# VH-VL binders against Protein FAN (NSMAF): the designs that were tried, part 22

Target 1, 98 residues: Protein FAN (NSMAF), of Homo sapiens (Human) (q92636r189to286)
Amino acid sequence: NISEKLHMECKAEMVTPLVTNPGHVCITDTNLYFQPLNGYPKPVVQITLQDVRRIYKRRHGLMPLGLEVFCTEDDLCSDIYLKFYEPQDRDDLYFYIA
Key: E = the ipSAE of ESMFold2; O = the ipSAE of OpenDDE; V2 = 0.75 times the mean of E and O plus 0.25 times the DockQ between their complexes.

## First folded at step 17 (VH-VL; framework fv_maftivimab)

Design o3 (from j1 with heavy chain E102D; at its last look DockQ between E and O 0.83; V2 from the best seeds 0.75)
Fold by OpenDDE, look of step 17:
Structure o3 (fold): chain C 98 residues (1-98), chain A 122 residues (1-122), chain B 106 residues (1-106)
Amino acid sequence: as target 1 above (98 residues)
Amino acid sequence: EVQLVESGGGLVQPGGSLRLSCAASGFTFSSYYMNWVRQAPGKGLEWVSAISGSGGSTYYADSVKGRFTISRDNSKNTLYLQMNSLRAEDTAVYYCAKGWDDVGDTYEFDYWGQGTMVTVSS
Amino acid sequence: DIQMTQSPSSLSASVGDRVTITCRASQSISEYLNWYQQKPGKAPKLLIYYASSLQSGVPSRFSGSGSGTDFTLTISSLQPEDFATYYCQQDWRYLTFGQGTRLEIK
């Protein structure tokens, strides 16, 4: 959306218990977007920042690369786990969401 | 009380093999990453290897990749380090160290064993 | 790889002194820096984690500060039991230690 102010964009992976999908993360002043390269589970995952209930920094192995975003208590499908390739990207995204 | 007790150290010739063990107690062993950290005589600390709680993920320092294998038996609360193709520079006290718990964001070694000495010499 | 460099490598001090040890990372590691104390013939002991968080049971005379590349461990008033070797360790990208700082009795 052209009306949205872009804060950052970076490569990341969306991690689920069954699959990990590489893609791109984009955060604006209003939304968090994840675009998986393979278009699964959908071409673009969108989370309205106002719907974010909580966000947690997580380690992925020996590196602080994880970010868990919770939107609802009753819909786990709305929650996402993102793994970044650079810890700085993770922290930057956390900054814009938290 | 958390306790870590290493064993299996000893004298071995270059090219030889040795298997270290670390018996853990006082915490939910399978919930934590475990580590091996070594210290050559009179030298500093060097992280050697780590293994996830489930054992599904393993990590190694470049200096030991391809030669050392970390593993664990959660039913026995025991951590292992199989060391092959040992070199003189592997001579060190090997410490077992408790690590990350899959919840936090930091990775510190909050508990250590007393270490077991490994000497590689001809 | 991230290199950790401590300074000084050794220092002498007296009981009651204020002691400062520094640790520098080759690149920014945010606050993912820990400090350990090791006495001769003993295993290391965690003192500080995440740059400034005091580990449970550690005396308040120990403190850590810093972010990015430069970090400091401070002992406000040195006690006899504090003479030991201190190590910094980063957990920003994998796990590596500084070379250590030996704190001796003057």
Scores: ipSAE 0.764, ipTM 0.922, lowest interface PAE 0.7, mean pLDDT 95
Fold by ESMFold2, look of step 17:
Structure o3 (fold): chain C 98 residues (1-98), chain A 122 residues (1-122), chain B 106 residues (1-106)
Amino acid sequence: as target 1 above (98 residues)
Amino acid sequence: EVQLVESGGGLVQPGGSLRLSCAASGFTFSSYYMNWVRQAPGKGLEWVSAISGSGGSTYYADSVKGRFTISRDNSKNTLYLQMNSLRAEDTAVYYCAKGWDDVGDTYEFDYWGQGTMVTVSS
Amino acid sequence: DIQMTQSPSSLSASVGDRVTITCRASQSISEYLNWYQQKPGKAPKLLIYYASSLQSGVPSRFSGSGSGTDFTLTISSLQPEDFATYYCQQDWRYLTFGQGTRLEIK
C-alpha cells in the first residue's frame, strides 16, 4: 500500500542477443524498470529487486558501462543486461541493487 | 603460458611507414582486447591503440589518430600496428599488451611483450 | 581527458625501508586504478589492479589503497629486487598512465 520510493533514473540501452535498445531505466526501493523507446520486447521490463540473485559489472570498450542482472543462481543468460552512457550512472544503479 | 612477441621495429626517416606485428600464444587470442603501448627513451608509458577481440572496435590516442591503424588476424593469433606518416616523436619502444575481455569490468594490462624499438630520424 | 600525477618523481631508499608512492587523478575514477613495476630494459609488470587487488604471483609486501582521486602504492619492507620505476594507470575513462616514480638504492 505504500508508494514506491524513486532512487534514480537515467538513459541506458538494453542489450539482447540480436540488438541493443535505447530507453529509460529507473530504480525504486522495490523494482528496477526499463522502458525501451521502441517498445521491444515490451513497453516496460520490470525486475523485482528481492528476486535478484546475481549482478555483475561489465566493461564495454574502454569504459566500465555494463550491468548484468540475474534472478537465478545458475542460468547462463541474464534477466536484463544494461549498457549505460556514463560509468557513474552504472555504478549508482549498482549501488541501489547490491 | 601466455607469450607476446613483437617484431617489425627499425630505423625509418620522418614521413615513412612501418608495420609492427605481435605473435600471441597461450590464451584464446580472439576473446581479448589487445593493445599497443609505447615508451619513448627515458620517458613514461603511453597507451597508443586498442582493438576488440573480434576486431570490430578500434580505439586510438589523439597523438596517432589518422596515422596509425590497429588490426588483428585471429586465424594467425597476430596483432598488427600500421604506422604511417611517422614523426620523430613516435620514436619509442612499442609493447604489445593483453587487455581484458568484454565480460570483466577492469582493463589492466596483465601480460606484455618485450617490445620492439622504432627510431624515426634522418 | 584524465591526467594522472605521481609523487614523488624519484626517491632513494634502503633495503628494509617502508616506501609509499602516490598517484592523483584530475577527476574521480572510483577505484579504477592499476599499478605497474618496470625494471630497466624490461617490460612493465602488473602489481595491483582495481586500487587494492594484488595480482597473482606478486609478493605480499606490495599493497595498494585509495579511491576517488588519491591512491597509494606501499612496499612494506623494501627488497633489492624492488628498485624500479612504478607507474599508475586509470581505466575509468580510456587508459592513462602516470608519469612514473623512479625508486633507487640509497
Scores: ipSAE 0.682, ipTM 0.890, lowest interface PAE 1.1, mean pLDDT 92
ESMFold2 (binder alone), look of step 17: mean pLDDT 90; pTM 0.910

Design o4 (from j1 with light chain S30G; at its last look DockQ between E and O 0.94; V2 from the best seeds 0.80)
Fold by OpenDDE, look of step 17:
Structure o4 (fold): chain C 98 residues (1-98), chain A 122 residues (1-122), chain B 106 residues (1-106)
Amino acid sequence: as target 1 above (98 residues)
Amino acid sequence: EVQLVESGGGLVQPGGSLRLSCAASGFTFSSYYMNWVRQAPGKGLEWVSAISGSGGSTYYADSVKGRFTISRDNSKNTLYLQMNSLRAEDTAVYYCAKGWDEVGDTYEFDYWGQGTMVTVSS
Amino acid sequence: DIQMTQSPSSLSASVGDRVTITCRASQSIGEYLNWYQQKPGKAPKLLIYYASSLQSGVPSRFSGSGSGTDFTLTISSLQPEDFATYYCQQDWRYLTFGQGTRLEIK
């Protein structure tokens, strides 16, 4: 949407129990987008920020690189888990979502 | 009560090998990252290696990469450090330290063993 | 790699004194900074985690502050048992300790 205001974009990985997909993260004033390089599970994963109910900073090994986003109150499974390459990118994204 | 007890330290010649052990109790061992941290005599602390709860991920300080191998046996609640190609600068007290629980965002060493001395000398 | 530099390397103080130890990171580490106390012949003890969170069981006279590159450990009123060596440690990018600060009795 051309009317959306872009806040940031960066490289990241979407982590699932089965696979980790590298891609790009983009956050606007209204949506969070993840575009996997391989187009899986879909060309673009979109989360409306208004639907975000919980967001947690997660550590990935020896670095604070993880971000877990929940769009439901009761689900134990996150809607998206992102692993960043730089802790600052994770924190920046958290800032725009939280 | 959390307890960590290191063993296996001793005197070894340069180029030699040594295997350290750390017996853990008082917590769900397999749920936590475990670490080795060393301290040369009269010097500061240096993180050496870490291993995930499952053992699937290992990390090493540049100073020991290719020479040291961290491992664990969760059935025995034991952490290991295989040290090969030992050098004089590896001389230190080696501490076992409890780490991240894979839930939070921080990584502090909240529990430590008493340490075991490793001396590398000809 | 991230280098941690403590200041001072050593200091002398008296019981009851207010003591401040600083730790500087070579780059911003947010609040991913921990403080440890170590007495001779003993393993380190965690005092503060995430820059300012007091570890359970640690006396309230210990406090931590700071964010980014500059951090401070403060002992509001030094007690006899507080004479020891103190270390900062970053967990922002892997794990690195400062060189330590030896706190001696004056």
Scores: ipSAE 0.762, ipTM 0.922, lowest interface PAE 0.7, mean pLDDT 95
Fold by ESMFold2, look of step 17:
Structure o4 (fold): chain C 98 residues (1-98), chain A 122 residues (1-122), chain B 106 residues (1-106)
Amino acid sequence: as target 1 above (98 residues)
Amino acid sequence: EVQLVESGGGLVQPGGSLRLSCAASGFTFSSYYMNWVRQAPGKGLEWVSAISGSGGSTYYADSVKGRFTISRDNSKNTLYLQMNSLRAEDTAVYYCAKGWDEVGDTYEFDYWGQGTMVTVSS
Amino acid sequence: DIQMTQSPSSLSASVGDRVTITCRASQSIGEYLNWYQQKPGKAPKLLIYYASSLQSGVPSRFSGSGSGTDFTLTISSLQPEDFATYYCQQDWRYLTFGQGTRLEIK
């Protein structure tokens, strides 16, 4: 029963092969949460930070806005791909994961 | 060997139009953002425009927005800049530059053409 | 809109000198800064990307450092072929260049 400390929260989009879903990101000392505005694929997407194996910084257009997170040894697809609206928010979240 | 060769520069009257081309070779052209960067005589570098590998996303500096149109033909490995409503301040050498690989995080211009001169003068 | 200011605007130096050129961003840009060399009548050439990474084929006498708003390009021992104009360029938010620094022989 671990107490969670919130480190940051911001707006972001979850990128999928079909669509990009706007929502809210927060990161605690133990978890990354994404809450899509439309509830798809579910009301809250949760990633346990202990399970993260690889992360990549990605660019979108003329700004470095993307973060791709893998929790498995399988490299076929990421567990979550986030596009931020501000580069600093992406880098701040990267800092808490890396 | 990566090669970028610009063409289509010349002398044009204010208010006129000109179309620049850049022939690309030595890399997978459709995988990269491509750019136009200009340099007025005796002045510094100014980014002008960028286009995604597919051509689906385009970007413009405020100084040219609405007057210039970037495009590409991936079947011909050619980048274009259609320049309309030209002004004296558009006088510059125009460089074609290879940009972001659509995978990484950084946007350095690692290869440049030798440029084509555009002079806007009555 | 991020403005990049280089210092000095020009300088004179001798072969063998250590040369430092600075670039300041109007807001923090992390390490998203690139350096270019341009010789008269030629296209620019990439030297350094991501603040400190040396481009392939660039001599090791070139180095870059800095993060946030303040960046430096250093040439540890100036060679005759290094007389050129140097530009910084940020890629944090759009793509903007500094005004350039002309490095001339003394």
Scores: ipSAE 0.742, ipTM 0.909, lowest interface PAE 0.8, mean pLDDT 92
ESMFold2 (binder alone), look of step 17: mean pLDDT 90; pTM 0.911

Design o5 (from j1 with light chain N34H; at its last look DockQ between E and O 0.94; V2 from the best seeds 0.80)
Fold by OpenDDE, look of step 17:
Structure o5 (fold): chain C 98 residues (1-98), chain A 122 residues (1-122), chain B 106 residues (1-106)
Amino acid sequence: as target 1 above (98 residues)
Amino acid sequence: EVQLVESGGGLVQPGGSLRLSCAASGFTFSSYYMNWVRQAPGKGLEWVSAISGSGGSTYYADSVKGRFTISRDNSKNTLYLQMNSLRAEDTAVYYCAKGWDEVGDTYEFDYWGQGTMVTVSS
Amino acid sequence: DIQMTQSPSSLSASVGDRVTITCRASQSISEYLHWYQQKPGKAPKLLIYYASSLQSGVPSRFSGSGSGTDFTLTISSLQPEDFATYYCQQDWRYLTFGQGTRLEIK
């Protein structure tokens, strides 16, 4: 959506219990987008920022690379889990969501 | 009370092997990353190796990669460090240190054992 | 790799003194910096985590500050039991320690 103001974009992976998909993360003033390179599970995963209820910084082993985003209060499963390649990218994205 | 007790240290010749153990108690062992950190005599601290709670992920410092193997037996609450091809520069007190709990975002060592001395000398 | 450099490497102080130890990272590590105290023949002890959070059981005279590349550990009023070696440690990219600062009695 060209009417949205882009805040940042970077490479990342979407992590699920079954598969990890590399792609691109894009965050605007209104939405968080993840576009997997292989188009799975869908061409674009979209989360409206207003729907975000909680977000957690997570580590992957010895590096702080993860973000877990929840859009519901009672769901134990996150709506999206992103693993970044750079800790700074993770923190930057957290800044725009939190 | 969290307790970590290292054992297995001793004198070994260069090229030799040694296996360290760390007995853990007072916490849910399998839920935490465990680490080995060493300290050469009169020197600073050096992180050596880490292993995830399940044991599925292992990490090594470049200085020991290919020579040391970290492992754990969660049924025994025990951490291990198999050290092969030992060198003089591996001489150090080896500490077992409790690490990340896979919940938080920081990786500090909140509990340490008293260490076991490893001396590599001809 | 991220290098941690402490300053000074050693210092002498008296009981009651205000002591400050600095830790500098070779690149920004946000607040992923922790401080440890080690006494001779003993294992290290966690003092401060995440730059400024006081570990449970640690006296309030210890404090940490900083973000990015420069960090400080401060002891507001040095006590006899505080003479030891102090280490900083980063976990922004893997795990590395500073070379240590030895705090001895003047």
Scores: ipSAE 0.804, ipTM 0.931, lowest interface PAE 0.6, mean pLDDT 95
Fold by ESMFold2, look of step 17:
Structure o5 (fold): chain C 98 residues (1-98), chain A 122 residues (1-122), chain B 106 residues (1-106)
Amino acid sequence: as target 1 above (98 residues)
Amino acid sequence: EVQLVESGGGLVQPGGSLRLSCAASGFTFSSYYMNWVRQAPGKGLEWVSAISGSGGSTYYADSVKGRFTISRDNSKNTLYLQMNSLRAEDTAVYYCAKGWDEVGDTYEFDYWGQGTMVTVSS
Amino acid sequence: DIQMTQSPSSLSASVGDRVTITCRASQSISEYLHWYQQKPGKAPKLLIYYASSLQSGVPSRFSGSGSGTDFTLTISSLQPEDFATYYCQQDWRYLTFGQGTRLEIK
């Protein structure tokens, strides 16, 4: 039986220029989903993994907690910037995207 | 090319205050987290404090929280450490160290000053 | 938080020897581990970053390895100028140093 296969899920924050929105992230064979707790900018943010062009591990202060995902080669602004609460969750998600 | 020069160390009595400075050159100072790391005589290295490139974020080891204040003046390429309520256990060489470049993932200290000695004794 | 334990605390070796020193983390830190050399009366100098990457200007006789909790700094052929104390430092969760390993040249 064919279905989208869940790889992992965890809590994270989506970082935007004005605010940081806590929520729930999961990654499947084909998509990255982020569900913000406050519903902004939408109930679920979705990125198709085949559209991902650049991925960067980022440090957030004194811990390696950030992940920037770009669906473009040259834009300065990422399509999603996630801050994790634990470095291992960031690295695990990175593994499934890269 | 990169240089860090500490100053302001000396002998002070317990409960006293001292302000350390670190003059930076040879790199874009405002692009980097800067740090203080200390070493008591005959002992190992202890990270003390860090400050972001803009100065907007500061961090302290538990041993110095509430007594030490890190700051920077990017127009003067200078890092500071205000040390208040000094104790004998604060006696150490204090190093200025260049840290995270604010775009990477790792936080190694690639350049260090030669240190300034702070002695706290009566 | 994360404790970094180095071993041995000190050792003596002869010029030309292969020397290894270890650093052990109290929990997994992936490869977020750096090595420094400090000579008496001098500031520390970065040797190896991110477990195994050689810093610019550092002689190739220095190498690093390890991941997770156990890390090794190796000097393949000891030189007289390698007399120093060596420190590891992690940056996986905040910043902490090991207690140091003193290397004396016979």
Scores: ipSAE 0.708, ipTM 0.900, lowest interface PAE 1.0, mean pLDDT 92
ESMFold2 (binder alone), look of step 17: mean pLDDT 91; pTM 0.917

## First folded at step 18 (VH-VL; framework fv_maftivimab)

Design q1 (from e4 with light chain A50Y; at its last look DockQ between E and O 0.79; V2 from the best seeds 0.76)
Fold by OpenDDE, look of step 18:
Structure q1 (fold): chain C 98 residues (1-98), chain A 121 residues (1-121), chain B 106 residues (1-106)
Amino acid sequence: as target 1 above (98 residues)
Amino acid sequence: EVQLVESGGGLVQPGGSLRLSCAASGFTFSSYYMNWVRQAPGKGLEWVSAISGSGGSTYYADSVKGRFTISRDNSKNTLYLQMNSLRAEDTAVYYCAKGDEVGDTYEFDYWGQGTMVTVSS
Amino acid sequence: DIQMTQSPSSLSASVGDRVTITCRASQSISEYLNWYQQKPGKAPKLLIYYASSLQSGVPSRFSGSGSGTDFTLTISSLQPEDFATYYCQQDWRYLTFGQGTRLEIK
């Protein structure tokens, strides 16, 4: 949406029980986007920020690199786990979602 | 009560090998990261290695990478540190330390009494 | 790699004194900083985690503050059992300790 205000972009991975997909995270004033490099599970994952029920900072190994985002939708597949490469990117994104 | 007891320390020549053990009790061992932290005589603390609860992930300080191997046997509640190609600068008390996570933080909430490793010709 | 630098390396104080120890990170570590106490011949003991959270069982005279690069451990009224060496430790990028601060009796 061209009317959205971009807050930040960074590299990250979407982690699922089956696979980890590297990609790009983009957050605007209205949406969180994840674009996997391989186009799986879909070209772009979109979460409306208004639908975010809870977000948790997670430890990934010996670094604070994880974010778990839960949505208000009944579909558990709407929830995502993002692993960042830099702790600061994780915290910056958390700031815009929380 | 959480208890960690290290063993296996001793005197070894440079280039030699040594295997440390840490017997854990009082908590669900497989649910926590375990660590080795060492302290050279009269010096400060240095994190050496860590291993995830399942053992699937291991981490090493650059100073020991390629020479030390951390492992665990959850069926025995035991943590290990295989030390190869030992150097004089590896001389230290080696502590077994339990990792704890509160939120996304990481701290050492319990420590063993340590076992002394001396590398000398 | 993140370096942790404590100040001072050593200090002398008396029972009842207010004592302050500082720790500086080579880069911002947010609040991912822990403090430990170690007495001679003993293993370290966790005092503070996440910059200011008091570990269970630790006396309230201990407190931690700071964020980013500068952190402080404070003992409001020094007790005889508090003479020891104190270490800061970051958990922002892996795990590294400061060089330690030895608190001795004046």
Scores: ipSAE 0.832, ipTM 0.938, lowest interface PAE 0.6, mean pLDDT 95
Fold by ESMFold2, look of step 18:
Structure q1 (fold): chain C 98 residues (1-98), chain A 121 residues (1-121), chain B 106 residues (1-106)
Amino acid sequence: as target 1 above (98 residues)
Amino acid sequence: EVQLVESGGGLVQPGGSLRLSCAASGFTFSSYYMNWVRQAPGKGLEWVSAISGSGGSTYYADSVKGRFTISRDNSKNTLYLQMNSLRAEDTAVYYCAKGDEVGDTYEFDYWGQGTMVTVSS
Amino acid sequence: DIQMTQSPSSLSASVGDRVTITCRASQSISEYLNWYQQKPGKAPKLLIYYASSLQSGVPSRFSGSGSGTDFTLTISSLQPEDFATYYCQQDWRYLTFGQGTRLEIK
């Protein structure tokens, strides 16, 4: 926990099929964290970077703002889908995962 | 074979209106962003407007906001541009261009041949 | 708002020449840059997307390079059909075209 190195943090939205939930993204040398402002589905969503199997850059509207992260090879639905407010934040986070 | 065919251009006085159409074929029209791009005589290209595949999201260049309205009819595979309060600087060839709704890049891979709009007194 | 500036505005060259055209963005756009060719009286044609990816059916004498703010389109051996106007276009934040570079026969 206390040996975990923070690489970056920014605001983003977690995208689901029905709803988008704004929150905060943090990435460390071992984990990706998302803290939704409304606490749904839980106060923090955590993904261990070693578990990531696939990652894709996506557009939202006329800007390259989306990032899909899969911890499985087989699922059609991502484990987390993030929409950033700035393209550079998306690309910076991608760099730390890929 | 993807085809885009614009129509509805012509001569209009300043303050007038025109509606441009673009007939699309050879692809699943409702799956793609569609765009209008214009080119004034002897000048470069200027992106004007975009609309999402469903029609739920629209985008405009600052030069046309409040005056132009992009729309689509997916049952007719047709893109529209309603142009109101036309000005001399709107004089251009207007191209219909296919964009993309999915993926990470947004290049215009297919273009129509354009329709000329002339705004003069 | 991202401005795209091309240079030169025009140039003259001979068949067989190697030519380069530069596009500069007013802020970093990563590799989100596309190149188009337009001949008189015709619609633009996509050549290069994502800075360096060659569009299907485009001759291999065309290449693109660059990242950040500075981008280059290169034609390694100019052919008669390559005399045209070339445009860059960024797709990092909305969509903006450069003003164009006219390539003329010498």
Scores: ipSAE 0.663, ipTM 0.886, lowest interface PAE 1.2, mean pLDDT 91
ESMFold2 (binder alone), look of step 18: mean pLDDT 91; pTM 0.922

Design q2 (from g4 with light chain A50Y; at its last look DockQ between E and O 0.89; V2 from the best seeds 0.79)
Fold by OpenDDE, look of step 18:
Structure q2 (fold): chain C 98 residues (1-98), chain A 123 residues (1-123), chain B 106 residues (1-106)
Amino acid sequence: as target 1 above (98 residues)
Amino acid sequence: EVQLVESGGGLVQPGGSLRLSCAASGFTFSSYYMNWVRQAPGKGLEWVSAISGSGGSTYYADSVKGRFTISRDNSKNTLYLQMNSLRAEDTAVYYCAKGYDYEVGDTYEFDYWGQGTMVTVSS
Amino acid sequence: DIQMTQSPSSLSASVGDRVTITCRASQSISEYLNWYQQKPGKAPKLLIYYASSLQSGVPSRFSGSGSGTDFTLTISSLQPEDFATYYCQQDWRYLTFGQGTRLEIK
C-alpha cells in the first residue's frame, strides 16, 4: 500500500509446527507483512496492527530471536511466530508493534 | 524444591574420556534448556554446553566443540556430558545449571545450579 | 563473540559500605545481562537477571542497572555474608561470563 509509512524491513522466518519459511518482514504504520521466499502458505501474510491483541518476545535457542504475535480474530490461525536472525531486528520490530 | 546433583567427576589422563551426569528433580525437566558450566581452580565461570528441552538442539563453546557431547534422558530426568580427548585445560569443577523455559522464556539466566563435580585431567 | 569485562577485578570494603561493580560488554546486549554471587566452595547463585530484575529471595540491598554496554551491580549496605566473587553474564548472543570480581572484607 503506497499510502503506508514504512518503519522497517528485515529478514526473518515464519515458524509453524511443521515448517519454517524464510522470508522478509516489513512493518508499516498500519500493517505487519511477512513475505515468504517460497510463496507458502501465501505470497504475503498481512496483519493489521490494530488487530494485534498481544505480542511476546520469545527465545530461540541461545538467542532472543523470536516474536509471537496474537491477533484479535477468532481464528487463532492468524497468529504468527517470527524468528529473526538478529536480536536487534526482533527488538526493533517489537518496538513498532507493542 | 529444585535440585541438581552432578556425578561422574574424577581423575583422568590427557586424551582420556569421562562422562558426567546430572540428576534433576523438582521441576518439569523436559521443559527447560539445561547447561554445563565449568570453573577451573581459582578461575572464573565458563559456559560449556547447552541442550534444548527435547534434546533436538545442542550448543557448545568453541573450546570444547568436537570433543564434548551433551545429551539428556527426559525419562530419567538426567543430563549428561560425554567428554572425549580431554586436555589439562579441561580441569575444572563442572556444574549442571538450569536454563530457560522454551515455552515462555526470553531471558536465559541460570536460576539453579548443582553442587558441581570435579574433573582433573593430569598425567 | 561478545566479551564481558568486569571492574574492578577485586576490591575490599567494610560492612555497611556501598559497593559498586561494573560490567562492560564488547557490543550492545540490550538488557540481557545477569549477575551471580559465588562463595568459596559453593555453586554460583543468581542475583539479578535482565539487568535489573531481582531474583526471588535475594535481599533488596542488591540492585542492578544499565543497558547497552555498561552495567552495574550495587550493594547498598554491605553485609558480612556478602563476601564473595561476583560474575556478570550476557545472554544476548549465546552465553558468556565476565572474569569475576572478588569482594573482600577490609
Scores: ipSAE 0.798, ipTM 0.929, lowest interface PAE 0.7, mean pLDDT 95
Fold by ESMFold2, look of step 18:
Structure q2 (fold): chain C 98 residues (1-98), chain A 123 residues (1-123), chain B 106 residues (1-106)
Amino acid sequence: as target 1 above (98 residues)
Amino acid sequence: EVQLVESGGGLVQPGGSLRLSCAASGFTFSSYYMNWVRQAPGKGLEWVSAISGSGGSTYYADSVKGRFTISRDNSKNTLYLQMNSLRAEDTAVYYCAKGYDYEVGDTYEFDYWGQGTMVTVSS
Amino acid sequence: DIQMTQSPSSLSASVGDRVTITCRASQSISEYLNWYQQKPGKAPKLLIYYASSLQSGVPSRFSGSGSGTDFTLTISSLQPEDFATYYCQQDWRYLTFGQGTRLEIK
């Protein structure tokens, strides 16, 4: 039953070209999950940490709040782009991925 | 070569108004956050205001909120600071400083500065 | 607000000396700290960003280190052109400068 260990969870927004969707993010020892409040593009977005190839820190306004995650080496579009409300939450999540 | 040239400084009485300009060249102006940073004579640096590349977001130090307005005209590559209700404490050299490009990075260092324009608020 | 405190406020040194200047943040700012040099009557010049990254065109005798709350700028062998005022600036939460450290010729 209990196969994953939860490391952290916090509020964040998923950034897309057209919209920004608020939701909840959590990270376990094996996966990153994002649950958008409006259910778009799906009820839960899941990324297997083993599949992550690139990650980038991004700035929003006067605070370093963004995290862009790619599961590919060459694509221009990220698999998920998260904007956090607190810089420490972004850096803590980055630590568990990198 | 990046260049930032401030203008519009001068002597003004308390309660007066002044508009500063900063002419930018040598980079894609609309891609960058732009800033005003001031320095009172013999004192340290104080960040005053910032504006996003599009002009859609503006930020102010508490000491100037409600009195100063930052703006930009991307068609003229020019940054502005409208200063109203000026006080003696606003006396300083005002620098225009280039901020970050969203696509480049995560940090907000001021990599290019203008020469500054002096504002003196005195009776 | 995050307050940045520099130490010392001023110091005197001779050409060839190794100089260290410190900057302390009132709360953790990770590595989000930049260093500037300013000579009298001139605009500030960026030296170091992100705690330890050397800006293009800055001499290698300048270096930065630290994370969290405690940061240092080091000049390994002081040159005549290095007499100036030095500022730290955090970019973790808004933008705040330290009060400055004036480096004078002995």
Scores: ipSAE 0.712, ipTM 0.894, lowest interface PAE 0.9, mean pLDDT 92
ESMFold2 (binder alone), look of step 18: mean pLDDT 90; pTM 0.916

